# VH-VL binders against Calcium homeostasis endoplasmic reticulum protein (CHERP): the designs that were tried, part 25

Target 1, 141 residues: Calcium homeostasis endoplasmic reticulum protein (CHERP), of Homo sapiens (Human) (q8iwx8r149to289)
Amino acid sequence: ETQLDMNEFDNLLQPIIDTCTKDAISAGKNWMFSNAKSPPHCELMAGHLRNRITADGAHFELRLHLIYLINDVLHHCQRKQARELLAALQKVVVPIYCTSFLAVEEDKQQKIARLLQLWEKNGYFDDSIIQQLQSPALGLG
Short names: E, the ipSAE of ESMFold2; O, the ipSAE of OpenDDE; V2, 0.75 times the mean of E and O plus 0.25 times the DockQ between their complexes.

## First folded at step 13 (VH-VL; framework fv_ozuriftamab)

Design z65 (from z53 with heavy chain G59R; at its last look DockQ between E and O 0.95; V2 from the best seeds 0.86)
Fold by OpenDDE, look of step 13:
Structure z65 (fold): chain C 141 residues (1-141), chain A 121 residues (1-121), chain B 106 residues (1-106)
Amino acid sequence: as target 1 above (141 residues)
Amino acid sequence: EVQLVQSGAEVKKPGESLRISCKGSGYTFTSYYIHWVRQAPGQGLEWMGGINPSGGSTRYNQKFKGRVTISADKSISTAYLQWSSLKASDTAMYYCARDFWSGYEEYFDYWGQGTLVTVSS
Amino acid sequence: AIQLTQSPSSLSASVGDRVTITCSATESVNYLYWYLQKPGQSPQLLIYDASNRATGVPDRFSGSGSGTDFTLKISRVEAEDVGVYYCQQWDDYPLTFGQGTKVEIK
């Protein structure tokens, strides 16, 4: 099985982090889907995003912008029925969301909470996951 | 105040070329996609395509791809829609619209006043 | 392409009446919008993301729905609400609009 080039992934994530443009998000999403060829690859990508987002030194904009990427990917997974990638993201979304939410003040929490509303509305995740996201303090254990 | 101001009405014959314009003001032009939406007489709205004025990347409705060109001149905050050879069926009101994108929300928040293009022999 | 079908195509109401317009999609849609095009004017955004009123939109307008079925309601229609209403999806390209619903006042 072909190894994922995680450096290439990071090179695409950086513009998302720095500029958060629509095109940057799209490029990142397209790369993820082009490389979502096996469950292990999906897990690797999802895990990488989790690691980047939940890192102690990660600033709010990094977390928010990469969650925007995840949001776009989730939408695309649903449309294309990319179940493996969706499943991989479901495994990491709780720590991603909860860490990001709890790390910031209320005004920034609202931005993150808006994403939860969208995810609930659009049905991206199982109810059990949504319940964990609704209680960030408990979600991290 | 955000404004999209479009060029004036056009009367053309089939086979003629045409370029209409949409000038943005009151905001950072390169930060928002500009889209073109067509409305034939008495008909509904039809999306034609859009452009990122920053890099010039474009997206087209396949229905119009190859027949129209969407471009932009960011130096004058202007987007363009052009035909190399007009058809009678191109007769319509053409709107430009700003694409608001926040990372998780996206919609047309501002529209130009429209440019009426009439193509008849 | 995702097709959107509105119902009804036209309606006539009295001032103060409740108006309901529906939009049906050929497949599930997450990002549904409503626009109003008043006579002789450009379209204007009313509702984004199915249920959120755009800035400046009166609270008599409300949007609801999910999946393939969406609804725009005007609780108490006013004369200024005359025009053609369009639903629009941004789930996939090409972007598509409903055929429109013409609202007139008696």
Scores: ipSAE 0.897, ipTM 0.952, lowest interface PAE 0.6, mean pLDDT 96
Fold by ESMFold2, look of step 13:
Structure z65 (fold): chain C 141 residues (1-141), chain A 121 residues (1-121), chain B 106 residues (1-106)
Amino acid sequence: as target 1 above (141 residues)
Amino acid sequence: EVQLVQSGAEVKKPGESLRISCKGSGYTFTSYYIHWVRQAPGQGLEWMGGINPSGGSTRYNQKFKGRVTISADKSISTAYLQWSSLKASDTAMYYCARDFWSGYEEYFDYWGQGTLVTVSS
Amino acid sequence: AIQLTQSPSSLSASVGDRVTITCSATESVNYLYWYLQKPGQSPQLLIYDASNRATGVPDRFSGSGSGTDFTLKISRVEAEDVGVYYCQQWDDYPLTFGQGTKVEIK
């Protein structure tokens, strides 16, 4: 049985959503690594982030700030070779990115697109995922 | 104009205490982390640690942990580096630097002018 | 800790020369920076994230590389480019700098 304290997770996500400080990001990231005990645990965390970010009515700042958390987690997964958490995030990144990109005008789309450039440079995703991210309407289709 | 202004040069003897300062102006002090970097005479740069002035949380290079204290007084927009007992090997130039963080981009964007600390008998 | 080794340790160039400085890391690095410390001054940022010029940095400065090997180039060096160049990583704590490359103009 896979058990995660999602109330505790949400309590850590709220400061990221509200103010998005380095300390808030670090606390959320540390929680995710401490609870990344098995592939199902990793998939629950990643799925929760996807659900929060892709929810109808989620405002842009919520989406962007939680994507910044994901960005920090991806970096640390690569450094620590946390393959299960990385794999779980790879499964949800297309709906997360594409929903967020398509929900806003060009100015805000550029903010999100800069993250894609960074993700390509850092090698977090294979070519198939990158192609879907580069064509957001097709990635959700 | 963003400025980091450090306290003046110090000449000390081994075993003495010292606190040097870094005052930030032209920006919201609590919005940016402050780091300390040292440079021994004729040598390269070495990161010592940093502080979030908003909550006071710190991070240290293990080499200096227990030997220095990093602190801040946000009411006067000032960060500090402090030794309780100086050694001759602490002779160096000490810089403070502001940590810019955008959510995914991070770099030192402004540096103080440096504080020369000389420790000799 | 991630160690950074620069090459060369020093060089002498004439105005208009191309200058190339390398930085080698003991493990893969995503976030690599270059600084210039002019004589008697504090360091100043030139390049962040391997290849992005900081605000106000002239086009003659360019950075490249990935993984463990990074390069800073000055396409046409000017007299004002004298000083010590440092690479620095922000992938993991402690933050570390290369040992420096002293550039002088003949």
Scores: ipSAE 0.759, ipTM 0.901, lowest interface PAE 1.1, mean pLDDT 93
ESMFold2 (binder alone), look of step 13: mean pLDDT 93; pTM 0.947

Design z66 (from z60 with light chain S28Q; at its last fold request DockQ between E and O 0.93; V2 from the best seeds 0.88)
Fold by OpenDDE, fold request of step 20:
Structure z66 (fold): chain C 141 residues (1-141), chain A 121 residues (1-121), chain B 106 residues (1-106)
Amino acid sequence: as target 1 above (141 residues)
Amino acid sequence: EVQLVQSGAEVKKPGESLRISCKGSGYTFTSYYIHWVRQAPGQGLEWMGGINPSGGSTGYNQKFKGRVTISADKSISTAYLQWSSLKASDTAMYYCARDFWEGYEEYFDYWGQGTLVTVSS
Amino acid sequence: AIQLTQSPSSLSASVGDRVTITCSATEQVNYLYWYLQKPGQSPQLLIYDASNRATGVPDRFSGSGSGTDFTLKISRVEAEDVGVYYCQQWDDYPLTFGQGTKVEIK
C-alpha cells in the first residue's frame, strides 16, 4: 500500500483555510476521494482533519472552513455510497464539532449549530452520533 | 444594491450566432459564480451551466452538447452566453443568476431580468 | 439527473386560503430550494435548504421536508403571491427544477 502524502493534503487545505472558495473546497474534496483507496487512508485523512480542527489555538475560520470541506465530502459520500470514507468521517465528527462549538464565542455558535441541523436532516450520522453533537460539552467527555 | 442587468431582446434566424450578456453590479463580481437558466415559452426553468468569473472555470448541462459557451469578462463584470449556430428550439427567455455560496449554504439569490431570444425562419 | 415533480401543476385559491405545494424527487435531495416567478418577472428565491426563508420573504411562506418529499406552504395566500412556484435541487449536476406549480387567485 502506497503512503498518503499528507503534505499534499495540507497544501490543498491551506487555500480552503485562507480563502474558503467553492473551488478550493472542491479541490480538497476531489483529492480526498481520489485518495480514499483503503480504510487506513480514509482514517488517515479524517484523523488529519480532526487534528487540524481540534488543535489548540486553531482560529474559528480554520475550523469553520475545514468543516465546510467535511460537509461537502459527507454529501458526496452519501451520493457516491463511499462507505469507507463516510465511516472514517463519522469516527471523528464528534470531537470536530464539539471542539469547534465550544471554542467559539456564543454569537458564532449558531453558525456551527445550523450545520448540525443540516446534518440531521441529511442523515449523515446515526442517532448515537447526533445525540453527542447535540450536547457538545458531553460529547468531549 | 446587487443587480444583474442583461442585454436586450434578440430576434435571430436559424444558423446565426448570438451572444447575450449579464452585467453584475453592487458586489464583487469575481466572488460569485454566474449561472444561466432558460425558459421556453410557457415552459419551466432549465439550468444550462455556470461560470466562475475569477478563473473562468465553467460547468455545463450536457443536454446542450457543447452548443453553447459560457464566458465572462471580469474587467467589466459581465458574463456571456453564446451560440455559434442557433436553432428554432433555442427560442426562450434566458436568465442569469448569481450563485451565493458560503460553506453549506448555496442558492440563487439574485436574477437578471431575462433576455428574450426568438429564433425563427 | 435528479427529477423533481411538483403537485399540483396548477391551483386556484381565494385570498386568505392555505396553499400547499409538494415536490417529489427521484432520489434523496439534501439541498432543496423554492422559487416564485411572478407574472412577467424573473424567479425569486423563497426558501433555501428546504425550510429556511430567504431575506425579505414573508413568514406566511414555509418550507418543510427531507429525503425525497418536500412541501411549500402559504398559510394565508395573498393576491401578490400569484405566479409559478418551482422547486430546485443542488445535490448533483445538472441542477434541475420541478415543472412548476401555477398559483392563481379567484
Scores: ipSAE 0.919, ipTM 0.959, lowest interface PAE 0.5, mean pLDDT 96
Fold by ESMFold2, look of step 19:
Structure z66 (fold): chain C 141 residues (1-141), chain A 121 residues (1-121), chain B 106 residues (1-106)
Amino acid sequence: as target 1 above (141 residues)
Amino acid sequence: EVQLVQSGAEVKKPGESLRISCKGSGYTFTSYYIHWVRQAPGQGLEWMGGINPSGGSTGYNQKFKGRVTISADKSISTAYLQWSSLKASDTAMYYCARDFWEGYEEYFDYWGQGTLVTVSS
Amino acid sequence: AIQLTQSPSSLSASVGDRVTITCSATEQVNYLYWYLQKPGQSPQLLIYDASNRATGVPDRFSGSGSGTDFTLKISRVEAEDVGVYYCQQWDDYPLTFGQGTKVEIK
């Protein structure tokens, strides 16, 4: 059975949600890398983030700030060649992005869309995933 | 209006101590890292390190670790760069720069005017 | 540390010329920046994230590239564009700059 201290994870996520500082993001990222012991561990972490972000009634700031964490983790997965954690995030990014994009008005959608441009440039996802992210209603359907 | 104002030029001899300052105004000082960037005469830019003024956490380029101290006094919105014993090779222009961060965007958005430090015997 | 190498190290241009400066990294860089330091001044940001112009930067400046190879272009150089251009990475600490490209206007 795969075990992670999800209370510890949530304690690190809360400062990200509330104030979203560079240091809070770094602490959450460092915890994820320290606990990325196996593919099931990576899938539990990624699934937890998906569940928090896509939850009915989640505030936009929660969604956005946790997406910022995911962005930092994607970057460091690439640098550290952390293939299992990257793969776990790739499996959940479509519902995460598309739900968050569709939940808000155009002003906030543009902030999320700029992040997609960065992800495309940095090569985190294949063309199939990028296409789904670019068409959010189709990506969820 | 955001400003970073640095202390004036210094002329020193090897072995002397020195502290130079960078005062931020027009923004919440504790919300942004301050970095120090060095430029030796006729040379390029070199990152020395930075500080989070909120808690005083610092990071250093290994090249300068143990040679300089970065600190801040948040009550007067001021960051410092300090040497306990200057060398002639410390002769350079020193800039402070504010680290703007917003999620996935990060850059040096404001720079101080520079402090010229000359160390000669 | 990630090393950045610029080319050319210096150049002379006439007003109206197209100027191209390259920056090559020793490993993949996701966060690449360009600065201009005019004579006697502090550096100023031109481009962030390889291709985004900073506020107030004229559209004759453009950045491109990804991975290890990046380019700054000035479509038609002006006299005020004189100075030293630097690329910089923020992928990993220590932060590093390229060695600089001195642009002179003749």
Scores: ipSAE 0.811, ipTM 0.917, lowest interface PAE 0.9, mean pLDDT 94
ESMFold2, look of step 13: ipSAE 0.802; ipTM 0.913
ESMFold2 (binder alone), look of step 13: mean pLDDT 93; pTM 0.947
OpenDDE, look of step 13: ipSAE 0.905; ipTM 0.954
ESMFold2, look of step 14: ipSAE 0.796; ipTM 0.909
ESMFold2 (binder alone), look of step 14: mean pLDDT 93; pTM 0.940
OpenDDE, look of step 14: ipSAE 0.901; ipTM 0.953
ESMFold2 (binder alone), look of step 19: mean pLDDT 93; pTM 0.948
OpenDDE, look of step 19: ipSAE 0.898; ipTM 0.952
ESMFold2, fold request of step 20: ipSAE 0.808, 0.810, 0.793; ipTM 0.915, 0.913, 0.911
ESMFold2 (binder alone), fold request of step 20: mean pLDDT 94, 94, 93; pTM 0.948, 0.949, 0.946
OpenDDE, fold request of step 20: ipSAE 0.914, 0.913; ipTM 0.957, 0.958

Design z67 (from z53 with heavy chain F100Y; at its last look DockQ between E and O 0.93; V2 from the best seeds 0.86)
Fold by OpenDDE, look of step 13:
Structure z67 (fold): chain C 141 residues (1-141), chain A 121 residues (1-121), chain B 106 residues (1-106)
Amino acid sequence: as target 1 above (141 residues)
Amino acid sequence: EVQLVQSGAEVKKPGESLRISCKGSGYTFTSYYIHWVRQAPGQGLEWMGGINPSGGSTGYNQKFKGRVTISADKSISTAYLQWSSLKASDTAMYYCARDYWSGYEEYFDYWGQGTLVTVSS
Amino acid sequence: AIQLTQSPSSLSASVGDRVTITCSATESVNYLYWYLQKPGQSPQLLIYDASNRATGVPDRFSGSGSGTDFTLKISRVEAEDVGVYYCQQWDDYPLTFGQGTKVEIK
């Protein structure tokens, strides 16, 4: 199986982190889908995002912007029936969301919470996952 | 105040070329996509395509791809829709609309006043 | 392309009446919008993401629905609400609109 180039992924993530443009998000999303050829690759990508987002010292904008990428990818997964990538993201979304949510004050928490509302509304995740996201303090426990 | 001001009404003949404009003001022009939506007489709204004025990347409705060109001049905060050869069926009101995007929300928040294009022999 | 079909195509109501407009999609839609185009004017955003009122939109307007079925309600229609209402989806390109619902006041 061909190895994913995580450096290439990071090169796409950086513009997302720095600028958070629609084009940057789209480029990142397209790369992820072009490389979602196997469950291990999906998990590798999802895990990489988790690691970047939950890393100690990661600033709020990095976390938020990459979660925006995840949001876009989730939507695309649902539309394209990309179940493997969706499953991989489901495995990492709790620590991603909870870490990001708990790391900031209420005004910024609201921005993250809006994403939870969308995810719940759009049915991206199982109920058990949603319940964990609704209780961030417990989600990391 | 955010405004999209479009060029005036056009009366053309089939086969003629045309470029209409949409000028943005009251905001950072390069930070928002501009889309074009047409409305034939007495008909509904139809999305034609959009452009990122920052880099010039464009997306088109396949129905119009190859027949129209969307462009932008960021130096004057202006987006364009142009035809190389008009058809009678191009007769319509053309709207430009600003694409608001926040990372998780996206919608057309501001619209131009419209440009009426009439194509007839 | 995702097709959106509105119902009804037109309606006439009295001031103060409750008005309901539906929008049906050929596929499940997550990002559904409602616009109003008043006579002689450009479209204006009413609802985004199915249920959120845009800035400045009166609370008599409400949006609901999910999946393939969406609804716009006007709790107490006013004369200024006359126009054509459109639903629109942003789930996939090309972006598409419903055919419109013309609302008139008796």
Scores: ipSAE 0.882, ipTM 0.948, lowest interface PAE 0.6, mean pLDDT 96
Fold by ESMFold2, look of step 13:
Structure z67 (fold): chain C 141 residues (1-141), chain A 121 residues (1-121), chain B 106 residues (1-106)
Amino acid sequence: as target 1 above (141 residues)
Amino acid sequence: EVQLVQSGAEVKKPGESLRISCKGSGYTFTSYYIHWVRQAPGQGLEWMGGINPSGGSTGYNQKFKGRVTISADKSISTAYLQWSSLKASDTAMYYCARDYWSGYEEYFDYWGQGTLVTVSS
Amino acid sequence: AIQLTQSPSSLSASVGDRVTITCSATESVNYLYWYLQKPGQSPQLLIYDASNRATGVPDRFSGSGSGTDFTLKISRVEAEDVGVYYCQQWDDYPLTFGQGTKVEIK
């Protein structure tokens, strides 16, 4: 039985969406690691983030700030060798990034593109995923 | 113009207490962590800990935990490093540094000028 | 804690020389930094995230490396480049610095 308190998760996500402080990011990240009990738990968390970020009408700030949360989680997954949570995020990163990138004009696209450069340098994703992220229209197709 | 201005040099004896300060100006003080970095004479740099001035939460290098207290007074934009009982081994230069965080990039972007603390009999 | 070891401990270079400083970590790091502390001054950031130059840093400074092994290069050293160079990591707390590399110009 796979159960997560999604109200608790959303309560931690809201300060990230609204103000995106380093402490708010840390609280969301810590919750995700505390609840990463099994592969299905990891997939539920990652899927929830994908659903929030890719929802029709999602604000750019919501998308960007939750992508910053994902960025922090990716780093800690690599450090802690949290393979299951990393794998779950790898399954959803293409729709998350590409939807967010394609929804905005060049100025905001540059904010998102800087994260891709960091993700490539840090080796979070294989070449196939990186290629999709580098070509957002093809990544969603 | 962002500045971190530290209090002046101190000469103390073992067992005495001391509080040194780091005043931030030219920016919203509560928006940035302040860290303390130690440099013993002729030696390298050593991270001591940091504080979020907004809520006062702190993190310490375990080596210094229990030996120093990091605090802040946001009403006067000032961070503090203090000892209740100094030792000769506390003789060092102490720097404060501002923690810039963009959402994904992080680095020390501004440093104070340093406060030399000398502890000797 | 992640330990960082620099090589060499000191060096003497002529103006125009290429200078190479290495930093080895006890575990893999993504967020490696380089600083210069000129005589009598506070440290100043040169490189963040292994290879990105900080604002105002001349392009003769470059950083490279990944995993546990990192390099700072000065392509043509100048007299103003004297001081002690430190690597530093921000992958895990406590934050740690290398022991320093003293660079003198002869």
Scores: ipSAE 0.789, ipTM 0.906, lowest interface PAE 1.0, mean pLDDT 93
ESMFold2 (binder alone), look of step 13: mean pLDDT 94; pTM 0.949

Design z68 (from z53 with heavy chain G59Y; at its last look DockQ between E and O 0.92; V2 from the best seeds 0.84)
Fold by ESMFold2, look of step 13:
Structure z68 (fold): chain C 141 residues (1-141), chain A 121 residues (1-121), chain B 106 residues (1-106)
Amino acid sequence: as target 1 above (141 residues)
Amino acid sequence: EVQLVQSGAEVKKPGESLRISCKGSGYTFTSYYIHWVRQAPGQGLEWMGGINPSGGSTYYNQKFKGRVTISADKSISTAYLQWSSLKASDTAMYYCARDFWSGYEEYFDYWGQGTLVTVSS
Amino acid sequence: AIQLTQSPSSLSASVGDRVTITCSATESVNYLYWYLQKPGQSPQLLIYDASNRATGVPDRFSGSGSGTDFTLKISRVEAEDVGVYYCQQWDDYPLTFGQGTKVEIK
């Protein structure tokens, strides 16, 4: 049975949502790595982030700041060869990115698109995922 | 206009204590990490560590941990680098640098002018 | 710690020459930077994230590379480009710099 303290996770996510400091991002990331004990644990964490970011009525700052957390986690997954957590995030990145991109006007879309450029350069996703991210309206519909 | 202004050059003897400073202006001091980078005479750049002035969290290059103390006084927008007992090998130029972080981009965007510390018998 | 090795250690160029400096890392890095330290000055950022020019940096400076091998190029060197060039990584702490490449203008 897979158990994670989601209240503790949300308590760490809230400072990221509110102020998005490097210390807040680090605390959330460290929690995720400490709790990435198995593929189901990783999937539960990644799914929770997807649910928060793609929820109806989620405001742009919440979406952007949690995407910044995901960006930092992707980097450290690559550094630490944390394949299970990376794979879990790869499964949810399309709805996360595409929902966030389509919900905002051009100026904010450019902020999100710059992250895609970074993700392409850093090699976090295969070409199929990158193509879906590049065509947000088609991303899972 | 963002500025990092460091304290003046120092001439010290081995065993003496020293604190040098880096005063930030033209921005919200607590919103940016400050790092210290040293350059021994005729040598390259070496990262020493940094501090988040908001909460005082520090991180050090292991080479310097226990030999220097990094601190900040946010009420006067100033970061510090301090030795309790200087050695001749501490002779170097010391720079502070501001850590710009946008959420996905990060770099040193402003540097202090440097503080030359000379430690000799 | 990630070690960075630059080549060459020094070079002498004439105005208008193309200059190439390399940086080799002991492991793969995503976040590689280039700085110029002009004589008597603090370091200044030229390139971040391997290939992005910092604001105000002339377009004669370009960066490229990925993985463990990175390159800084100056397409037509100018007299003001004299100084020591450093690469730096921000993938993991401690942050590390290359040993530097001294560029002289003859």
Scores: ipSAE 0.739, ipTM 0.894, lowest interface PAE 1.2, mean pLDDT 93
Fold by OpenDDE, look of step 13:
Structure z68 (fold): chain C 141 residues (1-141), chain A 121 residues (1-121), chain B 106 residues (1-106)
Amino acid sequence: as target 1 above (141 residues)
Amino acid sequence: EVQLVQSGAEVKKPGESLRISCKGSGYTFTSYYIHWVRQAPGQGLEWMGGINPSGGSTYYNQKFKGRVTISADKSISTAYLQWSSLKASDTAMYYCARDFWSGYEEYFDYWGQGTLVTVSS
Amino acid sequence: AIQLTQSPSSLSASVGDRVTITCSATESVNYLYWYLQKPGQSPQLLIYDASNRATGVPDRFSGSGSGTDFTLKISRVEAEDVGVYYCQQWDDYPLTFGQGTKVEIK
């Protein structure tokens, strides 16, 4: 099985982090889907995003912008029935969301919380996951 | 104030070329995609395509791909829709619309006043 | 392409009446919008993401629904609400609109 190039992934993530443009998000999403060829690859990508987002030194914009990427990927997973990638993201979304949410002030929390509303509305995750996201303090505990 | 101002009405014959324009003002032009939506007489709205003025990347409705070209000149905050060879069926009101995108929200928040294109023999 | 079908195609109401317009999609849609095109004007955004009123939109307008079925309601229609209403999806390209619902006032 072909190894994923995480450096290549990071090269795509950087413009997302720095500029958060629609094109950058799209490029990142397309790369993820083109490389979602096996469950291990999906988990590797999801895990990489988790690691980047939940890193202690990660600033709010990095977390937010990469969560925007995740949001876009979730939408496309649902449309394309990409179950493995969706499952991989489901495994990491709780620490991603909760860490990002708890690390910032209320005004920024609202931006992140909006994503939870969308995810709940669109049915991206199981109810058990949504419940964990609704209680960020408990989600990390 | 955000505004999209489109070029004036056009009367053309089949086979003629045409380029209509949409000028944005009151905002950073390169920060928002511009889309084109047409409306044939007495008909509904139909999406044609869009462009990122910053990089020039385009999206097309396959129905129109190859027949129309969407472009932009960011130096003058203007987007264009052009035909190399018009057909009578191209008769319609053409709207440009600004694509608002926030990372998780996206919609057409501002529209041009429309450009009426009439193609007849 | 995702097709959107509105119902009804046209309706006539009295000022103060409740108006309901539906939009049905051929497949599940997450990003559904409502626009109003008043006579002789460009379309204007009313609702985004199925249920959020755009800036400046009166609270008599409300959107609801999920999956394949969406609804726009006007609690108390006014004369200024005359026009053609369109639903639109942004889940997939090409972007598509409903055929429109013409609202007239008696």
Scores: ipSAE 0.886, ipTM 0.949, lowest interface PAE 0.6, mean pLDDT 96
ESMFold2 (binder alone), look of step 13: mean pLDDT 93; pTM 0.945

